# Designs tried in a protein design chat: VHH binders against q330m9. Part 22

Target 1, 357 residues: q330m9
Amino acid sequence: AEQEPKELLEMSTDTERLLEENDLRPLWEVEKDFGNQFGGFEADIWKWEDIQASIDAIERDVPIADLPPGFQRRVAVPVNTGYRNAISNTIYVGVQTVSPGETAPAHRHGANALRFTIDGSEDMKTVVAGEEFPMRDNDLITTPQWEWHDHVNDGDETAAWLDVLDLPLVLDSLNARNTFENHELDRQPVTKSQGYWESQYGRARPFEDTKEDGIPGPFEGNCAATPPYRFSWKDTLQTLRQRAENDDPDPHDGYSLSYVNPATGQPPLFPTMSFRAQLLQEETDPHFHNAVDAYFVIEGEGATHVGDDVLEWSERDIFVIPPDEIHHHDPDGEAILLGMTDRPVFEAFNFYAEAEP
Below, E stands for the ipSAE of ESMFold2; O stands for the ipSAE of OpenDDE; V2 stands for 0.75 times the mean of E and O plus 0.25 times the DockQ between their complexes.

## First folded at step 8 (VHH; framework vhh_vobarilizumab_d1)

Design k03 (at its last look DockQ between E and O 0.01; V2 from the best seeds 0.00; counts 0 for: pae E 16.5 > 2, unsure alone 63.4 < 65, placed apart)
Fold by OpenDDE, look of step 8:
Structure k03 (fold): chain B 357 residues (1-357), chain A 124 residues (1-124)
Amino acid sequence: as target 1 above (357 residues)
Amino acid sequence: EVQLVESGGGLVQPGGSLRLSCAASGFTFSSYYMAWYRQAPGKGRELVAAITRGGSTYYADSVKGRFTISRDNAKNTLYLQMNSLRPEDTAVYYCATKRTIKYGSSYEVTYDYWGQGTLVTVSS
């Protein structure tokens, strides 16, 4: 299906201004600029109040049905000044919303995607690889490459979540095209019972009929594939609390849990991106590395020092730390962050480097 | 049944004007995106103009300032006003829409619908 031109997706002047003033762009505009660099990569922060206002405005101005095929998602995209298409040249972060009764139609792509639920409910589902995953608050759900996925909100409230993709790695860094396909249906058939994918990667796993954990689709590689999986926040938080009560913190990352690949039991979650929950209770020690760190504030408030800059963050804020910048965190009380990094890309090539000042 | 029926095509001299109409039926016209495409001899089909449910419009660069797409929801009719026509505008013009149909609560299918087309010939 032919994509609707950008000019067809008009927003009010107020909406456009709101987005521009807050370094936010709608998805349908952002995707056109992938592969382009407009300046330097800078530390930056996006405040939730601005993000929310922006995505609400987008919702008001642009019905999902008016969006072009393949991009029928309402997403406010934090864009770095240097790239203008994503938060970094390796990681894309967006805030997507689905209103009650709406469906983001089924599609798949070569890029890996992760959903982190901001406002969810049991009636909000992301359907991945034939299974309906409920999207409860702070649940983390994988949408692996080339798996069919759609989002359906059968609830009474607007659902919101983070979209995290490695699109910039492919489009901006590797200068490749993203493989993409729309499903013939807006909603894919549900072919798996709820909990199916989890059952494949638990402590008790099928022995005799173990499906080859191959890389789905036309892709080839040497990395372990990431399966569809839902990490419940309840469980994650419980584990995180156990760690905070019983273990020593990392001097830079605090009490950290890595979302591991369920298939391997080890990080990284994706070959291209690692995710971690970080509980911070005290100021961390400064360090720097050549990987990008992006953060979503799950709980709490504080500040991150990046070079001479100070990023003051609160709940649901998004901020990014460029490579090679000396940085440390300074929470005000206890805070929990979702850390997102492209570190695995560097590690895959023996290029990762970290040091203390 | 969704039907799109174009009319208004014909022979016109360069610099002339035509108004195309597309009569829509079989669906809630006001709820859907509508578009005009054209296909010239030996060329592929190309988007000429589009209009969203909300009334936002798009025009191909080649027709900007000359063509105007509009819709009358009360009449279930899509229009394309073509002014300052040029020989290169000669083509079969098609009306099109995309429609999503829900089958129960679990399945939705999107269909592309096209009219039969109407021929526009611009010649001296």
Scores: ipSAE 0.000, ipTM 0.233, lowest interface PAE 15.4, mean pLDDT 89
Fold by ESMFold2, look of step 8:
Order: structure tokens, then C-alpha cells, then sequence
Structure k03 (fold): chain B 357 residues (1-357), chain A 124 residues (1-124)
């Protein structure tokens, strides 16, 4: 609610003009604006049927080659009420398709990005930093900050995947320019054999005596860069099953794993976003926290309770939980979720908080 | 000075209804999550319902479906609508505010404030 007029101090018209003339406001007036600059951030869900129908309509109407340079990607973007561009003020999620014989042309940008494969094949590839990565169902592939990437469908069926980027944080919240560049070629040169990037982070791996912590492009920082990498679904599922066999579930997240930065072996995957896979076999306990959670349903069905709302989800649905909302999950039998969060941003400020009601 | 003042308690027959109010002053009401607790004679306090700054709600299993928590930020008032009351609901009801941030290694000052309570007696 707005501050009532009787709570404002009376100030002369001359003083008001002097402040306005100098682009100044008294503290007691600006305090009412804090925490209220963005309205309409609500819990919500996007059902796969609606997403699919929308993507099909885009594919009928817009050949990928006709899209503007740098945006030659057919993407349906979940947007929160009151927003125009994204699922939250920090995380962008989109569902992209590439039809047989099409290429989403090579480019690079400052925002962090990954791809989570929904409908893929051995012949559908994300090409990043000189390596072709086959996009197999439920694989997670990083397309890190300032690395060239393109998407090439040499198969005979349309491929689909989830895009996740920190673009709203970089462009809208930080008002920082997201440096962007189109490659001269639609398909970047393939300069690495398949498996190269994985080999750099295996248990047996190349080692150099000098520490390499360079950040690609014109950027600098204190966090380790995120490398190009594919997290296979086979390894992910194996880990979840091992946890279910041997461990107690987390009260709030079930049996989970983190998609760690391969270079550090620790979360977060990106400085701005972390990702997890969660196997849910039972109703979780309620909690709330000040970071956003967004979810993609990898397998199964169930419901997530967010305050008075119930988000009933099934396979491939996308849903979001705003900060500070009491929530818990109730799977129907067993379900697996991809969790996406801006928690690393809060941790960088020593600002992350979580509690139970 | 932070104050929480409950009202609306009283004697009611089983199956009846009451609406509790908690008038808050001395702090920015919309910035805090709020809760109702109750304490039956000879028992400890127990959480009844909570509501976050964003409006998300929680209910104890014993009251779910019968009680509704709500807040009116324009009036700085917390409410508890209690329907289908049972003798086991007889207790002193307290409104309370807590900050979420005191969790783990948070260093923010925690403000835990309680009202003086309002008695609800469910006859029989």
C-alpha cells in the first residue's frame, strides 16, 4: 500500500522547486519507492500445451532466417505479469526450436546462458567455443559468457530446448550493457574434437603450473569463469537414483544435485545463477527465501503450493516462485524438476536468507 | 515504540465464528511477516497461522480449512477469521511479528514482538 498523505512532512513550494531543480529528493519521500519499483511479480505456471501451441504458431508464421540479426532464434518466452521480457527480474527462460536444416547463427554476448534439451537428437548440436555438443534429451549444456555459440539441426525432426539466461539482471536491474557480437559465419568453425571440453575437467585432466582465471572478452572479476560443458542426463539421473537409495531427502528440495562449475567443482554454475535437479518422491516441508526459484518439470506431475495458490504441474511445464513466498512441493508419486535460482547473487552480497514458517 | 494490540476475542459456542484483529503501530507493517500464535491453559505457545510480506500463508494442521489469516496493509491490521470453532481452540491468541532474515549467519537485528493476547473461549 502507498504511504498515506498524512505521513508526509509538509515542505514549502520554494523548497520543492529547489530540490527538483537540483535533481534531489528528501529521504522520507524516496523511502516509499524502495521495494516498490516493480509490481506484478507473482507465482505462475506455463503449461506445456500452451507453450507448444505458441511455438507451433511461431514456426508456421516466421522462418528462422527472417528474424532480425542476433535474434534468429524462435523462442517463446514465459513472462511474469507486469513484466515484458522475462519470468523474473533476474532470470530469463525461453523455449527455443530449430527445425531440420536450420541454423541459429553464431553469436556471443556478455550474459550467461545455458541450454536444457527438451526434444533433441544426436544430430542436433549446440556448437560452443569450437566444439559440437550433441543435444540429447535432458542434457544441460553451458554457452558461457562471451563464447561463440550457434545451434545446428542436421537431423530430420524439430529440436526444442530451454534457454536460461541472466539477461534481465544484466540489462534491466544493473542497467549494464550486454555486449553482443554476431559471428561473420552462421556456423562457427569447429576447432575442437567432440569431448575436448569434458576432457579438461575429468578426474584425470591436463594440469598447468600457472593458474588460469582469465575471463573471456572485455570482462574482469573475482569469480571463476564457467567453461563450455555438457552435463549428461545419464550422469544426472544416476546421481539422483544413488541419492534416493542411500540418503535422506532434503526437507524442502527432495533428493537433489547441483550442476557445479566444472572448473571449481562447486556451485554456483554461473556467478549469477545456480541450477539443480531434484527428485521428489514425497511432499516437502514449507519454507520461504529471498531468492527466486524457477522450475522446469523434467518428469512426472504434481503440485506446488505457493501461499494460497496451487500450481498443478506436469511434464515440461514451467513455473516460478517469487521471493518470500511460503511454498512446498507435492509430487504425484515421483517427479524430477530442474531448479533455477538467482541465489548466487544474494550470496555475493551476504544477503541470502531462508526460513520456515 | 512497537505495539501489537489484539482484539475480537470472547465467548463463543462450538461451531461458531470469531474474527480476531491485531492493530500494529510503531513499525512499517508491510515490511514484516506476521503470525498468530495461541496458548491453551497449561500448554506452550503454538503457531496457528502466518502470512508473509508477499501474502503467502501458512496454517497449522489443526486449523487448516477453518481459520483464515489476512492482512490489510492500508490499516496496519492483521486478521484471523476463525470458523467452525471447537472447544480445543480455547486459548489466548497472540499476534506476533518476526523478521525472516535471522536465519543461518544473518547479522541483521531480529525484532520479535508480541501482543498481550486476546482470550477465546469455546463453550462446552
Amino acid sequence: as target 1 above (357 residues)
Amino acid sequence: EVQLVESGGGLVQPGGSLRLSCAASGFTFSSYYMAWYRQAPGKGRELVAAITRGGSTYYADSVKGRFTISRDNAKNTLYLQMNSLRPEDTAVYYCATKRTIKYGSSYEVTYDYWGQGTLVTVSS
Scores: ipSAE 0.000, ipTM 0.295, lowest interface PAE 16.5, mean pLDDT 84
ESMFold2 (binder alone), look of step 8: mean pLDDT 78; pTM 0.778

Design k04 (at its last look DockQ between E and O 0.01; V2 from the best seeds 0.00; counts 0 for: pae O 13.4 > 2, placed apart)
Fold by OpenDDE, look of step 8:
Structure k04 (fold): chain B 357 residues (1-357), chain A 124 residues (1-124)
Amino acid sequence: as target 1 above (357 residues)
Amino acid sequence: EVQLVESGGGLVQPGGSLRLSCAASGFTFSSYYMAWYRQAPGKGRELVAAITKGGSTYYADSVKGRFTISRDNAKNTLYLQMNSLRPEDTAVYYCATKYTVKYGSTYTVTYDYWGQGTLVTVSS
């Protein structure tokens, strides 16, 4: 079990101030607050310049190698003012960095994780279930529950990506404990060649040795497991462009592509979280739903209207829309967003609801 | 061989103070994370305080403001100053380190090393 200290490490006063002023916290501090609610859920936005400044400051103060076991991840965490531990009570979003030559050591946990690469390269790899996945810009890589994973930067530039987890759902909403285990090695053995996992779920799949796509670890459930998988941005963008060129947009989400579970070929990607790439060219129509929407701006700029608030966003900004708030997007030109939602949780129980004003 | 040897434990009255020491050998002390753990009778081992190689510190909530972890790299010694001791602080205290060995560029192995522990008893 992970220890939940209130204050794990002391940082410089400047770093602490920078984080606090921008509603950001380091991972090891926010984890201690999981299970606690401090206030209401509010629409909010985190600007990239503040996020970057904060994570850089953390990097200077706290090398990965100096972090205690279980907390060897350097992450700036956008925290909602109401919760102070995550962006919502169901979804965790963090910006993680790994410096050149650093390794975020191998571990696994019950929570599902997703990586969305912000600054990547061929030499930056997340190793998941024995395969080295290169982390190229805007690649989306799954880290399914109970799969060993580590991050290695063999490049000459700092790697940065989004960590998206369903930790708050488990810890805050369900009031359960997160199962966690450290690997004996900092780097797990590479037992699969690159492309192995993709080969399991491509258009041409091995049929004769169909490995039971069971749920890994001690977990049981009724949902299809999510395999380790890398969604290439190159391919995703190409598909997205095709859609924008040939199809009609959704009135609320624009030209949207869902990252589907490779095993099923259908959304959601995880039983607890759905992800989509959204290309926006026009102002969208207002709607509201009881699910949470979190967004990362992949490219472009614009604004999202949430109730009486206006969230002005630009590239690499993160913002969140609370449930039941009327909202719509207003891009300035073309913009592409990564949408993250807990909609699948509601759908699993027939509780999802959406409407127009 | 990595060795950690705790000392300084003993019987103390509530409100009293003790200073624990951990003598480290067999590795470059200044390059590694160090920590104090404790295990009370019938309870699991818990982290009390930690100090990084850079000097950043951590304290459990239960000891915050009362305990101070420090290190003397020249002496290869870890310290835990314990003030305002309480009966609930009664435990065997262990020093620990995370020792990392790199095998080329591919594998890094981490070992956890512990001392034998020193007993702290807080009783009237």
Scores: ipSAE 0.000, ipTM 0.238, lowest interface PAE 13.4, mean pLDDT 89
Fold by ESMFold2, look of step 8:
Structure k04 (fold): chain B 357 residues (1-357), chain A 124 residues (1-124)
Amino acid sequence: as target 1 above (357 residues)
Amino acid sequence: EVQLVESGGGLVQPGGSLRLSCAASGFTFSSYYMAWYRQAPGKGRELVAAITKGGSTYYADSVKGRFTISRDNAKNTLYLQMNSLRPEDTAVYYCATKYTVKYGSTYTVTYDYWGQGTLVTVSS
């Protein structure tokens, strides 16, 4: 059996003083600090009834006129004990509302974002890169890095959606402030006909021979940019049903579809996060991995076992599984989940690891 | 090279307790998921309990509330505390480490190491 070097070799008080005075520490003393800067993330769940009640209370109590121009966005944010600004240290999830006649003003930023519609309508639009995208229930709409976006409710009911962003990774984990710009207008000019962005990424698409780097804005990188795009729930659900009728489920994830980058046809959707729709019809096998999984319950109810914890969920609940936690899902009949993960970060650095019991 | 050595098995009356130990060597124990499996005569191996490198645990339904898995990374030792033992717990108990690393979508490496087992007999 081997012991720590400190127990085998000891430093004199003079050596300790020299190290301290020069802002140096020996490696064997710093090892315990690695992996503990944010405290322990916990498995947790946010019930839709509590989320909805909280959003309704915010809407009643907080005048939108008191919010700064350009920041008129009403969001309730699930936060983890181990990271008090977001659901994890890499993924931000929020539930945003826009009431009739309101506009969430146009801006752009370095963080990638998407909208997963909870309560939408034909008259509730997210406007991205010059195109109006109607927000229909369970549609996923990208608002990618450095693309102008605003949200406009010309309907008669408050709309609600899930925001998912890589803000914690960009701002806190990478210690970089997000680049941010307000548009001069609250509503950006509409310069594209409806359906334009989707049409550019079909099986027949424009030939592209001069896109020099494809990275928007002041940023540089090697990953393909994510375009503005709407993944309709109708198409997604149809594909899930086809898989369920014709294929065997994955033992851990059930019948799973990735929301791929339309430009490449491959995951991840963003360089930093990937997303999947999972149809669960039976209890899954346990596993664990070093990436975070966060979930939104699209349909159904059930439970997820995370170590000794049991997270009992139903439609529109949000829950999170920390890294390295053994987990599996046990749906009550059938359920569909939206899965969200920072796995692409781990894969980009050759760090991804997964194990089965 | 990699060695997992179980100990602590034996004969015990129903309702009794045993503590199994697994001494690990030849790898960085603190970096690995560890598990206990058991195999009753004429049956396949079944997972009993598992523990991650960070201490998160999993238990088979048949042992929840009665068995406790733990690890001591400083001693390179895995434990299974078995309480309220039943005759159906009679089996050879194996210490194991299983760890799969996936390199993109095309390559995997699986670590799949097992001890020799320790017999637990629960009989009146």
Scores: ipSAE 0.000, ipTM 0.444, lowest interface PAE 11.4, mean pLDDT 84
ESMFold2 (binder alone), look of step 8: mean pLDDT 81; pTM 0.798

Design k05 (at its last look DockQ between E and O 0.03; V2 from the best seeds 0.00; counts 0 for: pae E 13.0 > 2, placed apart)
Fold by OpenDDE, look of step 9:
Structure k05 (fold): chain B 357 residues (1-357), chain A 124 residues (1-124)
Amino acid sequence: as target 1 above (357 residues)
Amino acid sequence: EVQLVESGGGLVQPGGSLRLSCAASGFTFSSYAMAWYRQAPGKGRELVAGISSGGSTSYADSVKGRFTISRDNAKNTLYLQMNSLRPEDTAVYYCARTYTYKSGSEKTVKFDYWGQGTLVTVSS
């Protein structure tokens, strides 16, 4: 968990009720509860209208300026019924907003993070490892472990994005603390020009001997590190469309693109989490696996069958599929999903398993 | 093609018993939740009993303690044991394949396939 606020934040009864009724919690409560025993979790779905209403209510009740130092993050957190700290015991998803003129102050942590922009603009920036990344709609931006990052909205509209972290894996499943540090400044110094990190991992790149490759911070391991990187939606979508036009779909996942680690050119993006864009045009075939699948609906409508349940989703909804549940997707027309999975954790230990009914 | 065929209905006296069967075909029966519905004359169709793919059961209050829903996955068959039958149990009983539809906090049980039904008449 990140550093706890010094003071308890008060919300109205109506806001509390709204969150509770929709299985949402504010970040400060979720962080406080990390480390508790986790149980099983169910297939579940969070509707955007409920998420939006909740985050708006939080904003109303708790302006970011009123948040204690070190905890100036306004986030509505979808929480599973069985596991009340996140959507699963391995993956955390939050919806964070930053209003015009606001700054989420600079910090870093051991957990891996990414941002997926829901409502963005050129003037909304996430600063990671000294570079300002614009947050345009549907851009995916990595915030690797122990890299300084902050968020600044210099625009005239409220920005919203998904925070995706492996916090539950670290804090609960591995029973470890999340190494965390606040920056002395609200905004980190910008020390890299725009495009710097991308330039490190293009087709033309610096020699390896000139590269400082490795795991940042006090951490050790044998996995490839994930660099700061922005995946533009424009490019991703273009590539996705090419695949849909020229290739055959996977029977379970449709037309998919993996967000690969720029350093390796291969999935997974993080050692603990893999991400993909999935374009669905037809009903998929059922399968099951021991990994968790979480989804954000980028575009379209449809339903996902999970065991005896049917999750009816629309644009900007979030839903999660538990392990070992038979599932398939049934889009209404064309849909595009952001898929999030902890599959890499299983693969790392040769424990991943998938089958058809 | 998904097919559900009910059988076992008939005339029975109050206090009597019947066992309904539903033969399922055209889908992986063991992977689906199933239910019995009934429709009495002049009334709407109502849920009587449900059973999940995992075997968890639920009952309407009106039949709780008297009816038992079960399944034999090897035979692709759903059953409804009806004991202590009452005149108010008179209805056409339908076998249905069911889903729990989730939309945020809202949950509803729906069915996508059902049989032609079997008539149960409880009368002295």
Scores: ipSAE 0.510, ipTM 0.760, lowest interface PAE 0.6, mean pLDDT 92
Fold by ESMFold2, look of step 8:
Structure k05 (fold): chain B 357 residues (1-357), chain A 124 residues (1-124)
Amino acid sequence: as target 1 above (357 residues)
Amino acid sequence: EVQLVESGGGLVQPGGSLRLSCAASGFTFSSYAMAWYRQAPGKGRELVAGISSGGSTSYADSVKGRFTISRDNAKNTLYLQMNSLRPEDTAVYYCARTYTYKSGSEKTVKFDYWGQGTLVTVSS
């Protein structure tokens, strides 16, 4: 007939008022709130059909020029149930469009970003750090920290791509102020010929004894800066096919390639996020880890089992797997996914963990 | 391939207790949500209790406070402890594997496998 410890911890109303008046809470009340500050983060999926219908509606109703200053980009943003702004607490994914004759104006910001092309053309370009990058389907183009970038559609069809940024981590979790700057011109000057940035990271490349490049802008850190760079889909797909012909698949991830930082030749692509192309030809084995995985379906269809949920996906769907959920993929035949993860943050803190059931 | 085998049913007087077991095989038990359903003669199958892969539980209003669902992942076994039994609890009880289908805002609990059932009779 022993009393429960929690019954012995009741406080008087006067003590509760004193704590409240001084913005204090006792540890035993605070302890229960850790890890439960937000609404539930759940496995979720955004079907391309719904995304496309929403993009079409936005395109009909909202000229880019009518958007507020600083936000003149037309983007549909997958948001998880407990969040207002993003697919997870660390990763932002958006589907951006630019119609013929439109320009998404030049700016730069502290958050790292990339563009994964969904519907592109030779006359649709992302312009980064003075170079025009034509946007071809399934190419990945970096618009990294503090580099000027704008998007220009001189073609006759609407272009679409994924925007992937570490905004929730930087702005919401780290409480950093939005470090952001508009260029004086909507279209930045083109000061580099096509191929310039890629030429800096080839097997034959300029030789320098002392590098002038540091971390752009007002930022400091120990990681090599990510350069502007285009990863061609043709090369990526060819390499995936070579792996499928010659190697055994990873039990959890299939045949994967990392989009590495070209300056180091090593993952992660950004200090905060890694990206992979994954070719799945068979059902994978279950595992779980404490980093978030988000996916865009490049080709094919199938299902992903996440805890008690089954996410059925097809081409261009976007889905997310919360941390610590047991999951595996079951493609219908063959599928290729773009994988996106905040794993580098966990590794930087010696905090990454992964296991099988 | 997937097999669910219920046991522990029987005859009991009102106010009595029974513990049902469900032995699972042919799948990774710890990765799936499980549930108990029951069916009285001439009636449809109704949900009694559910348990997620992580151990979160739910109950029908008619059994809250009297029934407890639990799982032992090391033994691949699902349990239903039934206390304070009433004549209206008389039914065949089924073990089921469940999952949540999600598409946008739609959320539906589905089940894909059932056991053969075990009869519970509560009579004076």
Scores: ipSAE 0.000, ipTM 0.369, lowest interface PAE 12.1, mean pLDDT 85
ESMFold2 (binder alone), look of step 8: mean pLDDT 78; pTM 0.764
OpenDDE, look of step 8: ipSAE 0.450; ipTM 0.747
ESMFold2, look of step 9: ipSAE 0.000; ipTM 0.339
ESMFold2 (binder alone), look of step 9: mean pLDDT 79; pTM 0.772

Design k06 (at its last look DockQ between E and O 0.01; V2 from the best seeds 0.00; counts 0 for: pae E 16.4 > 2, placed apart)
Fold by OpenDDE, look of step 8:
Structure k06 (fold): chain B 357 residues (1-357), chain A 124 residues (1-124)
Amino acid sequence: as target 1 above (357 residues)
Amino acid sequence: EVQLVESGGGLVQPGGSLRLSCAASGFRFSSYAMAWYRQAPGKGRELVAGISSGGSTSYADSVKGRFTISRDNAKNTLYLQMNSLRPEDTAVYYCARTYTYKEGSTSTVKFDYWGQGTLVTVSS
C-alpha cells in the first residue's frame, strides 16, 4: 500500500517563488513529474547564485527528517522546460546539500548515481557499498546501481555536491519504474575500510578466480558494472594538466579526460552516462551530435554557443546542450568543465552520430 | 566490518538480575556513543539506556534506578546491568551504535548499527 505522501512539505512563498523563477524544483516535487514531457528540449543554463540561493532556502525551510521516506534528500533540481523533472530525458542533475550533523539516510536504487563534490571536507562522507568515501572538493564518486549509499556530514560546514543520475532514462525515456529500497538503518554498516574499493581496481589487483564482477542486484545486462569508486580531483587535475602541457587538444572538447570505469579501464564510466573533465584554453570548433551534453563549470568562465543562443557561464554554473544543436565553447581564459553525456546509450545501440557543420 | 554481538540474555525470575554484554568490533568503539534498545513481542523497539563516548548515561523512565549501562573501552564492550527485573522487561535486547543527528538547533540520538539481539525473558 503506497503510503499516501504525508502532508506536502510547506515551503515559504518566497522559496517557492525563488525556485520557480530560476527553473529549479525541489526533489520531492520533481518526482511527481517523471514520465511526463511538457515541451521541447532547449538549451539552458542555471546560475550558481540562483542555485545556491534556492538550496539555501530549501535547507532553511525543510529539514531532511521531514522529507518523505526514500526522498530524504535536499536537492535543488535544474529542470528543462521540456521535461520539468530534469535537465534532459536521460540525465538528472541536482545540487544536494547536507548540513552539519545531518544524515541523508541509506537507500539504494536501480538508477546509477554519481556525486561530484562542490563544497566538501574530510568530515563529509558518502558511504557506498560499506565504505566511507570522503568528499573533497571536486572529487567524483560513483554510486552504482543497487549499492547502499548514505551521506553523512560530521563537519562544521554545509556540504554540497552534484547528484547525477540516469533516472530520466528509466522513468521518462524507457517509461519504466525505478527500483528502490530503504535501508533499515539511517546509516549503513561500514564493512570496508577506506581505500578498499580502490584497491580492487588499481594497477595491482587481487587475482580471484571468482570475480564478483557481476551486476549488483536483480539486474541483468551486457555491460560492465561500475564499481564504487572515488576519483580524486587532485589526481584528475594533475593528469589533466599533464595533458594540457604535452598533448594536443581535441578541437571540440579541448584537453579532455574521461572518467573511465575502473573495472574495465575504459569509458564509459556508467553504461548510461559518460563523464569527462575538460580543460579549455581556446575557442573550440563547432559540432553537433545526437547525444545530450550537460556541463558543470568547475572553474573559470566563458560562453557556449548553441545555435543562435549564447550561454554565458561562470564557476559552478550548470548548463545543457540539446541533441542535434550546433555548439562550441568559448572560454575566457582557462576553464575546466565537467562534461556529462548520455552518449553511451546511443553507442550501445550503434546510434551515436556526430558531425561538423 | 562493524559488528555488535550481544550476550547474557536468558530466563530469569521476577526480581532477578542479568548482565548483558555487547562485544563491538570493526570501529573505534571509544569514539561512539552506544545504547541498548529492546523490543518486546508485539511492540516497537524502544530505547532503554544510552551512554556517551565520555561515559554520560541516560535511561528510559521505565528502567531508571534498576538498569545500569556501562562501557569498557579497553575491551570494546558495552554492558547493561539489569536488576529488579519485571515481566514487562521481557524483550529482545539490542546493542546499538549511536550518533547525534542535528536538525537546526535540535539534536537527536539515532543509531546506525545494531546487533542480532539477545532474548531476556522474565517469567513469573
Scores: ipSAE 0.035, ipTM 0.523, lowest interface PAE 3.0, mean pLDDT 91
Fold by ESMFold2, look of step 8:
Structure k06 (fold): chain B 357 residues (1-357), chain A 124 residues (1-124)
Amino acid sequence: as target 1 above (357 residues)
Amino acid sequence: EVQLVESGGGLVQPGGSLRLSCAASGFRFSSYAMAWYRQAPGKGRELVAGISSGGSTSYADSVKGRFTISRDNAKNTLYLQMNSLRPEDTAVYYCARTYTYKEGSTSTVKFDYWGQGTLVTVSS
């Protein structure tokens, strides 16, 4: 049995009152609370058929036009046990839909965001910083910090995509207010030809001698801003196939590639989050790390072992692995995953750690 | 191919002791939870004891304090030390690999592989 220090039990009522009156607490009362705020972050999985049934129900009940001002987007959000807002305390994942004729109105905000297309068409577009980006299946489109964006479905079928944002990090972990602005128009003006943003970051690209402020909006920082950009699935898949043909797989991650920041040619895509496409053809070796991994299943099926838990996944399922959990993947044949991680935050603090059992 | 091979069963008097072993092969033993279960003639299967990959143990009320489950990850071997045996402990004992199946907010413990069993008979 551990006995509490006697001086802690003998603090006078007058001392307690003085501390309370000045909004103070002694360290020994608060120290035991550190690192123990949540008992509920766990490995978990959201099955696509359940997600699909849920968003179909929301679509019947809640047209975008009926949503209150300030929020006019229809999104089903995977939430972890013990949280109310997101898949983890740093990463928000959601499944957004826009039905034919609907517009999710233009706005911009401080949180970084991307869209990974699940069910799209040429006439379903994310419009970012003046360019229309058609949402083709498995394309990744950035809507980065402080860039105007809206979503417009001029097609005949409902579109769906994965939203990934660093919103919980900003709002919940840093306890900050998101800087936010609505555009005067629901659909921002289209001021760029399709392909404009891509052309600015090619291997042959404009040469610039002097650059204005590199970080949009009221923000400053040490990282190059992430531009609006579309990573085509065709190119991504081709790269994965070339790696599988020519390279050995990573023992933990298979054949992978990073969605790099086009401005630097280097990961991470956002200062706060990294993204990978991972082709798995065999069971991986176990490891653990202190960053969160979240996954969306692009193709195939299999299982991920997290400690004693087994998450059995198939196409379009979403799952999450908590920090410090031993894990590995066991695909049934071949599978492709979209990996999402807050590792860049840990690296920025010199805090990232990884080990094998 | 996953294989679990039990040994150490036999005939023992009430109050006696036995030690069961389960040799595991064909999988990463250290990454899985393991369990012993038993089946008496004409009765259903009963979970006897479990041990997590990290070494945490659990026991059925009927054996708590008398049985000890353990594992040796270096030898890929699961053990069950059975003390103070009673006639009611007579059964075929099976070694099993277990995991927790999660789907949304629900969890189910499953047994995906088990051995052929070893007979323990406790009689006067």
Scores: ipSAE 0.000, ipTM 0.265, lowest interface PAE 16.4, mean pLDDT 85
ESMFold2 (binder alone), look of step 8: mean pLDDT 78; pTM 0.764

